# Ledger of designs, part 40: miniprotein binders against p81326

Target 1, 226 residues: p81326
Amino acid sequence: MLHFGGFIMEINHISKILEKEREEYIRNKVEEYLKQGFSKDDAVNKANQSWRTYIGHRIQDVIYNLLKKFLKDSGLKVTTDKALNNRNLPEELDKVKRLIAINYGEYLFLPDADVIVYKVENNDIKIIAIISVKNSFRERRFETTYWKLKLKESPVTSHIKVFLATPDKDNEISYKCPNGKPKKMRIILEYELDGIYFLKEDFEETEKAKHFGKIVEDIIEISKKL
Key: E = the ipSAE of ESMFold2; O = the ipSAE of OpenDDE; V2 = 0.75 times the mean of E and O plus 0.25 times the DockQ between their complexes.

## First folded at step 6 (miniprotein)

Design R1
Fold by OpenDDE base, second read of step 7:
Structure R1 (fold): chain B 226 residues (1-226), chain A 101 residues (1-101)
Amino acid sequence: as target 1 above (226 residues)
Amino acid sequence: GPEEILEEAKKLLEEAEKLIEEARKLAEKGDPESLEKALKLLEKAIELLFKAILLIEKALDQGVPEELREKLLEAFFKALELLEEAEELLEKIKEELEKQK
């Protein structure tokens, strides 16, 4: 058992570490937008928006790399929706793409799948899990839930577990009923998704809401049942 | 000690970063020989990065002062970033080599 436990706990600091770059990033982006002819106020707003996107991608990249590393010994493979956005895919990835596609009648579309975990057995691909990574819940709060529900509608995709991974920096979904007031978003996400994994320590743990450190074990366990 | 591990990890990261950059330059040439050389460099870079990650993990597991822990974590995330870059470039090069066949 690779002592992944201690290291995975350190992921709690990912947001803090990445936020150290914020001031410099914002300064540089503001300057860039000013050069493009935006007003100071617009430049600041755009820079802040750019930062939110940037930090989200960085967190996603970290999670992707961690999962890829920690699942490697189990024989599980990891990819991303971005990697699938190619006209010329290797056969394996083309199969992965097809196996996560959602049917809309005349059209097939992919769910948002920041991280895709799959296994290859006897030249057959089985999709195990999709992990959505969210840094904040300001926008598209139930997008992951939508995709989960859509995946459930097909026997081809109904088995795919959908997980949410988040540092939840603003404590939007860390607790179900803080001060006796229900957090609608936490309750719905926990109910509809297969799991929520927090990249932090300060959260209400439940059967479905766990520390990110447990995601590897959970995925491996799921993979054995498929 | 953990400080020595951090320094070693940083050295590995620097070396890996250099290899990735060299590989990128070779890949830009686009000829099969250059592409194959680039692949080898990236494989080495990836190896170094994993080594760095393992060292950092080892240090973190030993319990370290908060200041050192933060530095180790920074190095860890840098390693992951470089790993992503190396892997992405590796995939692109492999695709290009396949197209040339």
Scores: ipSAE 0.031, ipTM 0.463, lowest interface PAE 4.7, mean pLDDT 88
Fold by ESMFold2-Fast, scan of step 6:
Structure R1 (fold): chain B 226 residues (1-226), chain A 101 residues (1-101)
Amino acid sequence: as target 1 above (226 residues)
Amino acid sequence: GPEEILEEAKKLLEEAEKLIEEARKLAEKGDPESLEKALKLLEKAIELLFKAILLIEKALDQGVPEELREKLLEAFFKALELLEEAEELLEKIKEELEKQK
């Protein structure tokens, strides 16, 4: 599609910026650890561990900013679970929080909603989608699936689409076994979630597992039906 | 602590698995009474599975040893497999009940 060519170009541009940022980050962290008395090998290892933590939050911020920019003209708004955890919430965001929060008696919990897409029509708020951003699947790999299942239980939240966005750099869910079968984790995530969007080119594409470049089109289409 | 949570979660998973098996046998009979009974068993199984998942997630959010983390993840995966099985069976039973209206 020509309409979202700009979005795809921005994704490609940011991927290059992130790789350059990685090189600068590693260089600076290695220098910092060397000054602290670590060996060169230890400094490099610690710098790489630090980068893995940093990039997780960085990718989340990148996805938030990209979606905010490219959904604006379609009348869609974007926020984050971080913004919803602020003490002083604007009225609009307080309403968004109430519409996605899951009730456990005396307690309200937000789902694994790193990025939240919603629309406002005549002071009514409709939540369109939540996006969980995962840089790795080492821990809490099915947390997003749990939240999807909880959201389905309520008429207020059952319409909300739950998406996973991931570079899957370690091929944890994009790898195909030699016998041609996808990994069990991929099968379960794809089955239960409304979609998986990969921030990489090399993976097996399906109806629900797509390139991240298609997420804007899909969200806009969903919003028209709500 | 996390070890006690794992044991409680395992008991919930075992109970839910038994309820799903019972519901499957009732669904095979196909009459409205058996289908309604199967539906109630699956609703109970799903409730227990969600409780197990919550407990496991709470334990995983704590700093746990690698060996315990692996067991918690295994139980989490088992809970999701059973939940998928229960949800699939629940949908089939609801469809069959609709056909019988």
Scores: ipSAE 0.000, ipTM 0.123, lowest interface PAE 17.3, mean pLDDT 79

Design R10 (at its last look DockQ between E and O 0.01; V2 from the best seeds 0.00; counts 0 for: pae E 14.4 > 1.5, placed apart)
Fold by ESMFold2-Fast, scan of step 6:
Structure R10 (fold): chain B 226 residues (1-226), chain A 101 residues (1-101)
Amino acid sequence: as target 1 above (226 residues)
Amino acid sequence: GPEEILEEAKKLLEEAEKLIEEARKLAEKGDPESLEKALKLLEKAIELLWKAIYLIEKALDQGVPDELRLKLLEAFFKALELLEEAEELLEKIKEELEKQK
């Protein structure tokens, strides 16, 4: 119970740390590009592009650590696609990998499951959710949707919840058009995915589009039904 | 040591970025000869990026100070960004060449 309040406080604390980290990162990268002979405008643009890539992985690490910490007492385990791509896998992680792999005839591929939540019950593994972390929707905006549709095709994986977690700083999927309708991208993502969790305050909440602070309690509830 | 590996990786990333930019300019021309040249540049860029990733991962597996670890991770994430750019452009060029048959 108290975990939910602590989780929200820790999200707020981390948000402030990331703001300071961004300012320092961009300042340092601008200096680096200026030393390489780029113009001031080009240096700023490259620094901002570099930050967008860096923060994507940084947010993924933050989400992984937060979920690992706050789901532990509920008997839930958390791993990453990076961990599953290690050449020498522990037996437990090898089983996780096999339970999320998608069959393309002679080939098995992993979805882009940045964070994976599972439980161990009677020495068997049940996958609860995969979480795709997106800092930007400039590229491959429907990749998460593709993996959701593929997972849905198999009885083994059809129960797995597919969530998107995003700060959406550029208002790419939290913005409404002047006519009051959400963008087409938001409509499609919300329709096909099991949930969107925003790492921001200003967005239109729905049953599927929620503040990231609600993700722990949602995952615990889902796990009780499996 | 890890410091030398970081410098080598940075050079590989810079070379790959230049190849990707050159390939993008060739792709904009849109003729089969330019598209074929762009394809070869992207293949070389992807090869350099995987070499950089391998070197960075090998350096990270060693005991490194936190400040060097952060720089290695920055280079790693930059390599992944450039790989995504190169692979997406490569796919677009292959599609365009197929349309021109």
Scores: ipSAE 0.000, ipTM 0.116, lowest interface PAE 18.6, mean pLDDT 79
Fold by ESMFold2, look of step 9:
Structure R10 (fold): chain B 226 residues (1-226), chain A 101 residues (1-101)
Amino acid sequence: as target 1 above (226 residues)
Amino acid sequence: GPEEILEEAKKLLEEAEKLIEEARKLAEKGDPESLEKALKLLEKAIELLWKAIYLIEKALDQGVPDELRLKLLEAFFKALELLEEAEELLEKIKEELEKQK
């Protein structure tokens, strides 16, 4: 109970911090760009682009730390694609890296997986899920579905669950049929992925589209079935 | 069936790609007549791409075998990539026409 309640309260706390950070970040960046001689319009556009990059990394860090904290007692481990790109990998992480790599003939690429959940059982490593973090759906909209499809091509990776985590502040995928018109992006993402987890309250909840607060329980349940 | 839909979508993508290439060559000439023709070709290419996307989404809704679904998604992502290319060039052409007119 306390574990679950603590997870929800940390999510809500972080959401408030991120909203506060946005206003201050944009203001400071606009001032910085104005000092460099950019017009007001250019400075605002540059500041917004800078924020999108910054908030994406902040959300990834938040998700990583929350999952690491709340999955540890279930015997589940968490890493990131950033950690797997380190040249001096411990043996365990090197195995994780090899288990999620996609083969393209002469080339071996890591999926653009932001956070990876795995377990170690009977001296074997089993990848449970990858979580892709998207702040915006203006670019590379279906990258996550592509990686899910590639992972399904092999029996050694087909069990890996692929989740999307997003604040979706611009409501690009929050509802299936707003005003009676199907949102293609939401429908395809929900169909192809194993789950979408929203870092906000205002969205259409379905069996696959849930509040981020439910992701820990879902991952634990999945890990017990492997 | 979904396989016929995939083949039609692939034809639409091929046609759109040719129109985008032709529009790019016309845009390089830079005169207003060539730019206006390029704009028309790009608008047609964008139409074909949205038609392909619609067909692919319709086929995906029918519940298809995983191998066919992979081919449909590959075509879908190609359509999105071409759409981005066409819209970027279209905007550049509109900006150039505004400067000249």
Scores: ipSAE 0.000, ipTM 0.162, lowest interface PAE 14.4, mean pLDDT 80
Fold by OpenDDE base, look of step 9:
Structure R10 (fold): chain B 226 residues (1-226), chain A 101 residues (1-101)
Amino acid sequence: as target 1 above (226 residues)
Amino acid sequence: GPEEILEEAKKLLEEAEKLIEEARKLAEKGDPESLEKALKLLEKAIELLWKAIYLIEKALDQGVPDELRLKLLEAFFKALELLEEAEELLEKIKEELEKQK
């Protein structure tokens, strides 16, 4: 059995790996937008925006794939919100979808759930954790916190752990009080969420702020208590 | 050495990717024979991918320069991507075969 344990620590390099594709990606996108009739400046800006979205998805995919494989031996299952958006869901995924839904009165909406970890026991599904993957915090800084708070409001979802996984390339939340100044975002996210997992080594470690390498162990431990 | 392992791993990934693509094309035909052939290809692809992962792990355990380490990790993440693709397609094909039964 391949112990992926050695690989999980190596995730620190994911940003560097993905950045190798950036130049070519940007070039191709700029050309595409120029062909569409955009100005050079607009094309560059759009290409950069597209890249941010692209790398975000790539990081999410890597995390999904890793977690799916690491958790498999523990009997835990992994899915994504994208998978849940399909029509004609298998019964299992349909149940998962319903168990993470947030009530807004006349409507049920899903939280942003980049990765969903759940277990199946005796045909019953228990949602264990939702992992939000964020490459940067330029936009929607507290979105994950919002969803955590919403999930807490229902006895159906209150037990669901919400984790944030990030490389935090720009050091937006890596430290609580760099230079003696509190980082509001780090403090709030750490307080409200069940954990923050960094895809890097250079961060302030706390009880809730850990290296991504610890997420598998933490999820397994949580799963045993549910 | 680790460089040779990387080369071997890359070859395995390329082969697996080809098998997955062939399997996808076969699956699109939708007939039972094509679906069964696709399953076999995917099973082989999965085997190759796990072999690649094992080799990469072995290389990383030996200690490698940072540049080579990065390349090995890139190959590893690619292997995981392909593995997921193969497994998803495998599951879909199995479901389709069951419906035709």
Scores: ipSAE 0.376, ipTM 0.722, lowest interface PAE 1.5, mean pLDDT 90
OpenDDE base, second read of step 7: ipSAE 0.373; ipTM 0.718
ESMFold2 (binder alone), look of step 9: mean pLDDT 88; pTM 0.882

Design R11
Fold by ESMFold2-Fast, scan of step 6:
Structure R11 (fold): chain B 226 residues (1-226), chain A 101 residues (1-101)
Amino acid sequence: as target 1 above (226 residues)
Amino acid sequence: GPEEILEEAKKLLEEAEKLIEEARKLAEKGDPESLEKALKLLEKAIELLLKAIFLIYKALDQGVPEELREKLLEAFFKALELLEEAEELLEKIKEELEKQK
């Protein structure tokens, strides 16, 4: 499949663009903080904090666009939780929203679904996967796991694959302890989720923890079984 | 067992609620140092709440007596309410910190 070779090349190209974007963003923010009277060290720290907030949104957008581009020819569609929160939803997206909503008695909540992959066949919608995008694990560490467990309890949503996509820049879930054992967070996330896709090169692959480059072919395979 | 999980969940909820209240007071001060401290407290509160929700969910998935089930559901919904409150406050504080850059 030449299609997947193109996907890997696009990921590598985007990685270079994001690093250049990071350098420019941090340089500009450091200059602004220095002008405000912050020390060099404080300005650098504040710029890095600002970048982490910015890149979280940027990575979600990148993943959305990549999946939309590379799943199109397989008859798969991609949307976002932001699109589903639109006040006036198209019929198709309204159906998607209903098919991933979780019932809490009198209340319906959407899972933390940054990116949603679905297919349309004979006017019926089938949700394939939701992807939670995490730039860091300093906050909301197990939120994706909670939503996976809730989705499992209903026949309507139990088939939906829940994936985590992360650069894991701080090595929070790709690091191994000196004894070779993964951290507790990595063990729990890998056990409960359907897959973890790393946007980085340096980690040990397992059956469920893979390079992001494999996500397109995995989603297509899952879709064919449904 | 489920009774031990309920007790652990209640302790996690109590700790998280105290952290959220402390974070709210720090956020009211409005200075960058206080806002940054508030963020750390909220991140810890969210971690505790998600742990409580995870444990309660696992307990509810097992066969439990009606009285215990009702108490687990009460703790579960309180955890969800506190989680929503913490996440909303976290977003407001992050926005305020960005404005002050």
Scores: ipSAE 0.000, ipTM 0.121, lowest interface PAE 20.6, mean pLDDT 78
Fold by OpenDDE base, second read of step 7:
Structure R11 (fold): chain B 226 residues (1-226), chain A 101 residues (1-101)
Amino acid sequence: as target 1 above (226 residues)
Amino acid sequence: GPEEILEEAKKLLEEAEKLIEEARKLAEKGDPESLEKALKLLEKAIELLLKAIFLIYKALDQGVPEELREKLLEAFFKALELLEEAEELLEKIKEELEKQK
């Protein structure tokens, strides 16, 4: 059993490792956008935005793969919203998709669900948790909170735990009251969500704000109560 | 291609594992010179492991067949295990060097 403790330190380095590619990536994208006829300033801005999207997806993939591995022995399964975004789904995934759908009257829509953890018992599917992965909070700061609140509105989905996983590179939500000033985003996210898991060491730990290394244990514990 | 990346990553892991074992043996001697040598070996091992992880990520991003994906993931997790061992040993050696000062 990979001792969860050593794995924890490695997760802290994921963002750093991925960032080593940034300079080369930005250079190549700037060149690409210049060839497309954009100004230098626009090319740089677009390259930076492209990087944010790219690095976000990579972090999501890492978290997905880690959760899939560490939850496997517990009999828990992991999928993604991307995997559910198909017209033809296996029966199991089609059931998962239906069990996370949010009712808007005449319409059903899926929440943003970067990672979905579920179990199968006697051919019945139980959704355990949704993990939203955010590299930065520059855009859509409270989107995860919105989905949590929407999931709470239905008895079908109200039990689903919603977690946020983030390296929080820019220290946007790492502390509640740095220098005596409340960080509104940290306070609201911690209050509304079931947990925040940091892929870093430098953060204010609370009952709901933990290191990412705790997420597997927490999910397993939740799964036993369902 | 992704298969070549996997083979390169495996080679890096093997080399890193050898360095970690050598560092462990040196650290057991406990003298300052051996400890300093062990630190250098561990720093190199960590560098190789980080490189392996980077390569594996690059391969995974290219959309690989499921069979190859599984092998890449196995290599990835092995890299993480070795990295943990190297970092733990590194910290222990640093602490011992500080005590001898």
Scores: ipSAE 0.013, ipTM 0.344, lowest interface PAE 7.0, mean pLDDT 86

Design R12
Fold by OpenDDE base, second read of step 7:
Parts: C-alpha cells; structure tokens; sequence
Structure R12 (fold): chain B 226 residues (1-226), chain A 101 residues (1-101)
C-alpha cells in the first residue's frame, strides 16, 4: 500500500508554500525589468505575469516528481513534453513521442502534455495517461479539452487518458453549480476529460472530479487494463 | 516529535546533497574507478533521501501544526528534487561504465 495517503493530503498546501516566494520574486523581477528600460508600471505588470508562469512551472515540476516517484514501484514511467522536445531522443522516448503525436495531415504535432505516464512491456510502449497541470484558468481554458478530443480521433491515441491537475486557487472550477449557477468551465472540463484532480480539499467531488491523492491509484488501475 | 523528525530529515538532505556533489565531481573524471566510486556515493545518497522522505511522511501522518507542516513539505520537495538528481546521475554513470566495457 503506497503510504501515499498522508502525504497526498498535504499537497493541498503546495500552492501556499510556493506563494511565500512571491514577494521576493516580484521584487527581483521588477528590478530586472526596470534595468531593461521598462516603466515602473510595466515592470510590475511583467513581473506579475512572470510570476504566474514561474509558479505554474513549479507546480508542474512538483506534480511530475511526485508522479514519477509514486508510480515507480508499479513499473510505470513518467516523462514530459519538454523532455520530448529534443532532436536526439533515446529510442524509448522517441517511441513515446510518436505514440502521443496528433495527425494534422501533412504534419504531426504533440499535444500539451505536462506529464506523460507510460509503461514498457516486452519492448512495447503503451501510453497510459497525459496530465495537464494548470494553476489558473485565465488563459486557454479549454486547451486541454481540445487535446483530449484530438487524441480521441485516432485509434492510436484514443485510449490515452487525459487528466487535469489543478490547485484551482481562484475557485474557477471547484464547484459545478455554486449558488445554483452553472460553472460552464467545470461542467465542460469534467465532461470532456477523463478526470480532474484537485490539489485542494474544498471542491465538489464527483466520479471524475477527485482529490489529487487518488490520481496514482487511478493511473495504476488504468495501466492494468491496457 | 515532529520537530525532531524535521531536523533529522534536514540533516539527511544535507548529507545526501554533499554526496551527490562529490559523485558529480568524480563522474567528471570519467575513469572507471571514479565512476564506480561515484555510483556508491549516489546509492548512499538515495538511501538517505528515502529515509528522509519516510521520516517526513511519518511526521505528516501524525498531524502537525501549520507552521511545521510547511517546513516538512519544503523538506519533502527538496528530498524529491535531490532524489531525481541522484537517480539521473546514477543512470548516466551506469551508461558510461557500460560504454567503457
């Protein structure tokens, strides 16, 4: 039994911990942008934008490392789209890259795949899941949904589960119908994706919307069916 | 208590980090003897890191004050980072040793 239970509950605080660095980060970035010749207002705005990107990457890295660790004992492997963005890939990763590629006729493109979970059996690679990590939904709200739909269009990729992992700091998708008003984004994401995993406790749990702590078990279960 | 566990975990992380750095320096030499020594150091580092992770998890399972929780989680993330670094370096060294054979 993966002693995952106690640790997983604490993932709820990842965003809070990372936010402690914000003030220092912003200060340093503002100074950097001022030196580049930006106005004070522009420097502050750019620093805030930079922070959003930075914190998003940090959360992604944490999730990647956690999944890599907790899936290792199950024999599952984890990589990222960034790792696949290389001209010289090891054979295994080259195969992974090809198995997640989306066909656009003359071109193949990769979906946004912050984390890719796969297994190797008898030299065959099977892609299990793609996890998209989103700290906020201010931009590209349905991008993950788009990729899921595209992956479904091919028998090569149709089996790949697409999950969204988010702390949902701004409570954009935590509830379906708060105060009787439907949250369009939550409803659509939950409908189109294979699952939404929250790095928080305060959310409406459903069959597809779960705490992040369940993602490892779910992935392992899926892997056994492939 | 949880505070003692945190301190122990931090010590383990510091030791592991030193071992990883030493291993990296040895690996840069590229000779088989240095590479083998580096492997041993990394194996030890990995062991220490897993021990740290276990201790942190144990503390978290017991329930801790918020302030201590944050520190434990920070230590945990550091442990995971170092573990990844150590494992990646270990793999590279193994590959290099195989090429020299």
Amino acid sequence: as target 1 above (226 residues)
Amino acid sequence: GPEEILEEAKKLLEEAEKLIEEARKLAEKGDPESLEKALKLLEKAIELLWKAIYLIEKALDQGVPEELLEKLLEAFFKAIELLEEAEELLEKIKEELEKQK
Scores: ipSAE 0.012, ipTM 0.333, lowest interface PAE 8.6, mean pLDDT 86
Fold by ESMFold2-Fast, scan of step 6:
Order: C-alpha cells, then sequence, then structure tokens
Structure R12 (fold): chain B 226 residues (1-226), chain A 101 residues (1-101)
C-alpha cells in the first residue's frame, strides 16, 4: 500500500524552502542589477521578472520529481514538455508527443504540459493527465483553459485531465468571492479545468480545488477508470 | 484596443523569432565571442516575448470579440513556444560557456 503521508510531508517542506528561496533570490538579483547600473525601480522589476522564470522551472522540477517518485509503483510514468522537445525521442516518448500535440496547419503545438502523466498497457500509450504549473496569474492566465477546450474537441484526447498546480502566493485564485467580490479568474479556471491543486494551506476547497497533497491519489484513481 | 494589441504582439513575435534564429547561428559557431553575443540576443528576445505575453493577456482579460480571440490565442501560444525555445537555447549556451571557461 502506498503511503501518502510522506508525500504531504515533502510538499510542506518544499513550500517553506521555496518561500525562503524567493526572498534570497530577489535580494541577490536586485543587488546584481544595481551593480550593473540599473535604477532601483528597474532593478526590482527585473528581479521580479527573473523570479517568475526561475520559480516556474523550480516548481516544475519539484512536481516532476515528486510525481515520478510517488507514481512509479502504480505503473504510471511521468515526463515533461522539455523531454519531448528532444529531436531523437525514444519510441515511447515519440508516441506520447503525438498523442498530445495539436496541429494548426503550419504549426504543431504542445499544450501547456509542464508535467505529463501516462501509462503503457499492451504496447499502447494512454495519456492520463497534463499538469500546468503557474506561479503567477499575471502571465498566461487562460492558456491552460484554452488547451483543455481544444483537447475536449477530439475523441483521441477528450479523456485527458488538465490540472493547474500553483502556490498562488498573491491570492489571485485562492477564493471565489473574497470580500463579496467574485474572482472571475478562479471561477472560470475551476469551471473549465479538471482540477486546481494548491501548494498552500489557505484556499477555498471544493471538489475541484484541492491541496496538492491530493494529486497522487486522484491521478491513480483516474488511471484505474481508463 | 485588442486589434492594436494583436498587431503590436505580432511585431514583437517576429522580432523575437529573428533574434532567436540569429542566436542559433551564432551558437553553431561555438566560439566564446559568438556564444556571448547569442546570450545577449536571447535575453533581448525573452524580454520582447514577455512584453507580448503581458499585452495579449491584458487584451484577453478585457473580453475579446470571437474573431480576435482565436488570433490573440494563436499569438499567445506562439509567444510561449518561442519563449520555451529561447530559454532552452539560453541554458545550452550557458552550459557550453561554463565548459569552455
Amino acid sequence: as target 1 above (226 residues)
Amino acid sequence: GPEEILEEAKKLLEEAEKLIEEARKLAEKGDPESLEKALKLLEKAIELLWKAIYLIEKALDQGVPEELLEKLLEAFFKAIELLEEAEELLEKIKEELEKQK
């Protein structure tokens, strides 16, 4: 039997480490830009832009490694969009790429698939879930929703679950109606997506909006129904 | 308005794509000077792409007519695609420069 207590413990530790990392990263980057001759305001703005890129990769790596570790005994495999960008793909990953890529005439796009969960049964690949990782909702706020809608249109991809994972430190989507004012972004994302998983404790929990600690058991349950 | 944002975004994407292509050619030369030039071009491309993404998301957030929605989303995803390409190339060049130094 899988023990999910270890997973939740690792998530809590990582969240605290990332908070400390943010403060140190921004402080160091501001100092670096000031030394390069940028104004205080420009240095702060550039440091925050740099953090958005850095934390995106950092959280993606964390989520990838955790899911790979905790899903392996369930016969589930995990890959990333970065892995799928290799020109010489193993046959298995080439099949994964073909099953999620969307053709727009001259263009072939991968959905917002920072982390991809799939299974192999009888030499057939079945994509279970795509996880989009967002640290900030200032950028790319409806990309994940668009990909969900596109995937639903095809019988080949309509079964694929599309999840959002986020620390949401700025409380952009943590509550549906804080202070009596509807949060349009939270309401739309929850409605259109298959789930939102928070890397934090303070948020409005629903059937679709859960703590990230629930994602492993949810994915395993979904896989059993496919 | 949203139509003006789409045109501005398209120009930013075209500029960024040219910078990425130039950086790729410089990276193929492999010498430290060319690699350093490639890094500067990619940093500029990434800056332009983030500007395009920011503008497009502002337009999308305002509620866009259906005709513009698909075009804005196409530009948005093209920006994401180019950003991923630029970041991947940037990382490879940084690794190569470290090995040479």
Scores: ipSAE 0.000, ipTM 0.115, lowest interface PAE 18.5, mean pLDDT 78

Design R2
Fold by ESMFold2-Fast, scan of step 6:
Parts: C-alpha cells; sequence; structure tokens
Structure R2 (fold): chain B 226 residues (1-226), chain A 101 residues (1-101)
C-alpha cells in the first residue's frame, strides 16, 4: 500500500487486467445478446467481435496514458490520432497534424498513428515517433508497414520512427515456425518498421523486437538525436 | 460526471485498503478460522478494486480536463498496486490453509 510502481510494474499489470476484463466482458455481452433473442452461437460470436473492438480501444488508451506519464519529465508530449481529428484543433495540435498527414492528390489522410510522440523547441514541432497499436493482425497486418513506407517518401516525415505495440495474444508474430524460420508477417513487419514492442513475456527478442517496457527509454534516446 | 466517478473510486480504494490491512492482521494470527476470515475480506477487497478500476476506465474514455485525467490515472495505478498486494496475500493464505489439511 505504498506508492505507484515503476513503469515495468505497471506494464506487467496490463496483461492481468486485460485477461480479467475479457472474462467479465464476454460473460456480460453473451447475456445481453441472449436477452435480445440471439442464439447461443450467435451471442458468443457477437460477444467476441465486440471484445475485439473494445479491447483495441482499451489497449490504445492505456498505452497513451502510460507514455504521457513517463515521457513528461523528458519534455516530450503525447497525443492521439483521435485528438487530431477533433474540430477546431489548438494551434499546436494543428501543426502536429500537418507534420504527419499524407497527401493523396486533393485528400489528406493521417497514418495509422494511434499514439504520437513529439517535442516543442523554440515554437517548432518535431515529431519523434508514431505508435500503431494492434490487438490482432488478421486482415490489417500490413497497414502499419504501408504507412511507414508512405512516410519515408517525404523529407518532412522520413525521420519519424514508426513502432508497433501489441499483446500478440494469438501468437501471430511472436513465435517462429517449427523449422526455426520466423513467419512471413513477422519478417516483413520487423524489416520495414523501426520497432515492435510486445505487451507479453513470451516472444523472440531481437534488436527491433522488445518488451514494451523498453519503449520509454528508446523514445527518449531517439529524441536526443533530433 | 467524471469528478463524481473519481470520488466514488477513491472511496472504493479506501475501503479496499482497510480490508487488506485487516486481512493481513488475521493472516498473521495463522489459525484456520482467522485465515478463512482473511480470505473473505480479500475477496471483498478485490471486488471493490475491480469496481474502482472499471469506473476509472469509463471516466477516462470521456473527454476530461488534464488535471482530472492525472488524478484518475493516479487512482488507477494505486488500484492496480492494491490489487496485486491483495492477490499475493490471497495466494499465500490459500497455500497455508492447504498445508494445515
Amino acid sequence: as target 1 above (226 residues)
Amino acid sequence: GPEEILEEAKKLLEEAEKLIEEARKLAEKGDPESLEKALKLLEKAIELLWKAIYLILKALDQGVPEELREKLLEAFFKALELLEEAEELLEKIKEELEKQK
């Protein structure tokens, strides 16, 4: 009953809270769908689909809040693509949006930047990193890679680090195949991205694939070189 | 509103903290009756802590002012620390009860 734990302690608690939340969420959602007249199979399927949407937002929220808390002392600021899509942005956030937006002729799109880290020096904004948060990969597996490649095309955005943060609950990119070769998705993501940060203990570590607990230190180090 | 949620969460945390402390004192006595009572107090504390966590997470999903957001996050991480403390004590008590069979 003392004070808050360190960053690592808080990260270790994420896996536990997500698993407990899942059990209660699924149970309650199945009951709701059954009361609405859905069959047991349909209720379970709908509850699982609802959970995938819900937990995606929860993980993004937790990552945003942890990064904001632990990067503040280093003079770094954190925002989200959700905040950047608000009407009537503050001047600072409007500048951030402009510095990460990608032009497609007459259209302007934000990359898959769930969390954005930047710094302000002498009223100039420098984007340090964008973090894409993935609860599962399925059909969206290469979205982050696409945005990384697009950002590299412009001198304005080519310096921005693009990271993936994931619990990888289904072991889609954390394990090797039986022959010891990494899966195609893991190879491509690791090759093209600047880093993959796992919210789990069991994964193949590399220079670019690390525990999420390393992300604060890595971002601070990158910011010093900019 | 979010401010009311923060106050409710704080009350839940204070109650859980008292239950954990009472359970710790009962566990130190070490007899089966005291250990069984400690388990019930910890189960109640864990229930209150999860309720606080859920309330805080719901409040954070809303657009809240920065000062209030910082206080909600502070309460959230304190709830996680108390939850881990309660769960560790709960497992130790269960192990002790099994040894006394």
Scores: ipSAE 0.000, ipTM 0.133, lowest interface PAE 15.8, mean pLDDT 77
Fold by OpenDDE base, second read of step 7:
Structure R2 (fold): chain B 226 residues (1-226), chain A 101 residues (1-101)
Amino acid sequence: as target 1 above (226 residues)
Amino acid sequence: GPEEILEEAKKLLEEAEKLIEEARKLAEKGDPESLEKALKLLEKAIELLWKAIYLILKALDQGVPEELREKLLEAFFKALELLEEAEELLEKIKEELEKQK
């Protein structure tokens, strides 16, 4: 069994590999938006936005599949918020959905949960962790922390670990105090979240900020305590 | 060597892709027999995809030239894409079989 640790060192190149398609993707999308009647400038902007969404989904899919595979032998299950956005859910997923829901009085809403890790024991579902996947932090920089804080407000969800997985393409949160200047976003994310997992080597490692290669072990360990 | 592994992985991906497509066509028929056949094909496809992934990872661990590394990684991501497709289709078919029961 390839230890997850050795396997994951190659994940560092995910962003680089995916970016190879960018030029072609942008060109095609620009053409598409021009045909839709957008100006050249608008088409370029929309294409760039589309690319950010597209690449984000691809990274998310990779992480989802990796976690699903490497957690399977431990008896842990993995799903996504997308899978939960169905009117007709299997009983198990319906329970998962309810167990991650955040109370807003008259309404229950789901946190952003790109990946949800849970276990089933004696027909009881226990949510272990939510992993948010972010390629970049240009928009909604603290959205994951918001959801973490909201989950903490309820005894039903307070135990759920919230992790951030990121290649940090733009080096926004790789270091706490580069050149002696505090990176507000890194400090806050690390403080509020249960962990940050980097899909890269060039980052400041701490107790909470680790290489993505550690996430499987950490999740398994957490699962044993629940 | 790593080049041979890449070629083997590519063959596995191609085979898996064919199985997924066949499974999709069977699933479109919607009858229980076709759905069950589709499931078997998808299970096989998933097996092949994981085999490819393991081979690729093994090659990457051996320290390969950058050019070959890039090709291996491309194959790796293709495998994951196909894996997602196969698993999604598998789940849909299972759901449909349960509804017909």
Scores: ipSAE 0.207, ipTM 0.595, lowest interface PAE 3.0, mean pLDDT 89
ESMFold2-Fast, scan of step 8: ipSAE 0.000; ipTM 0.139

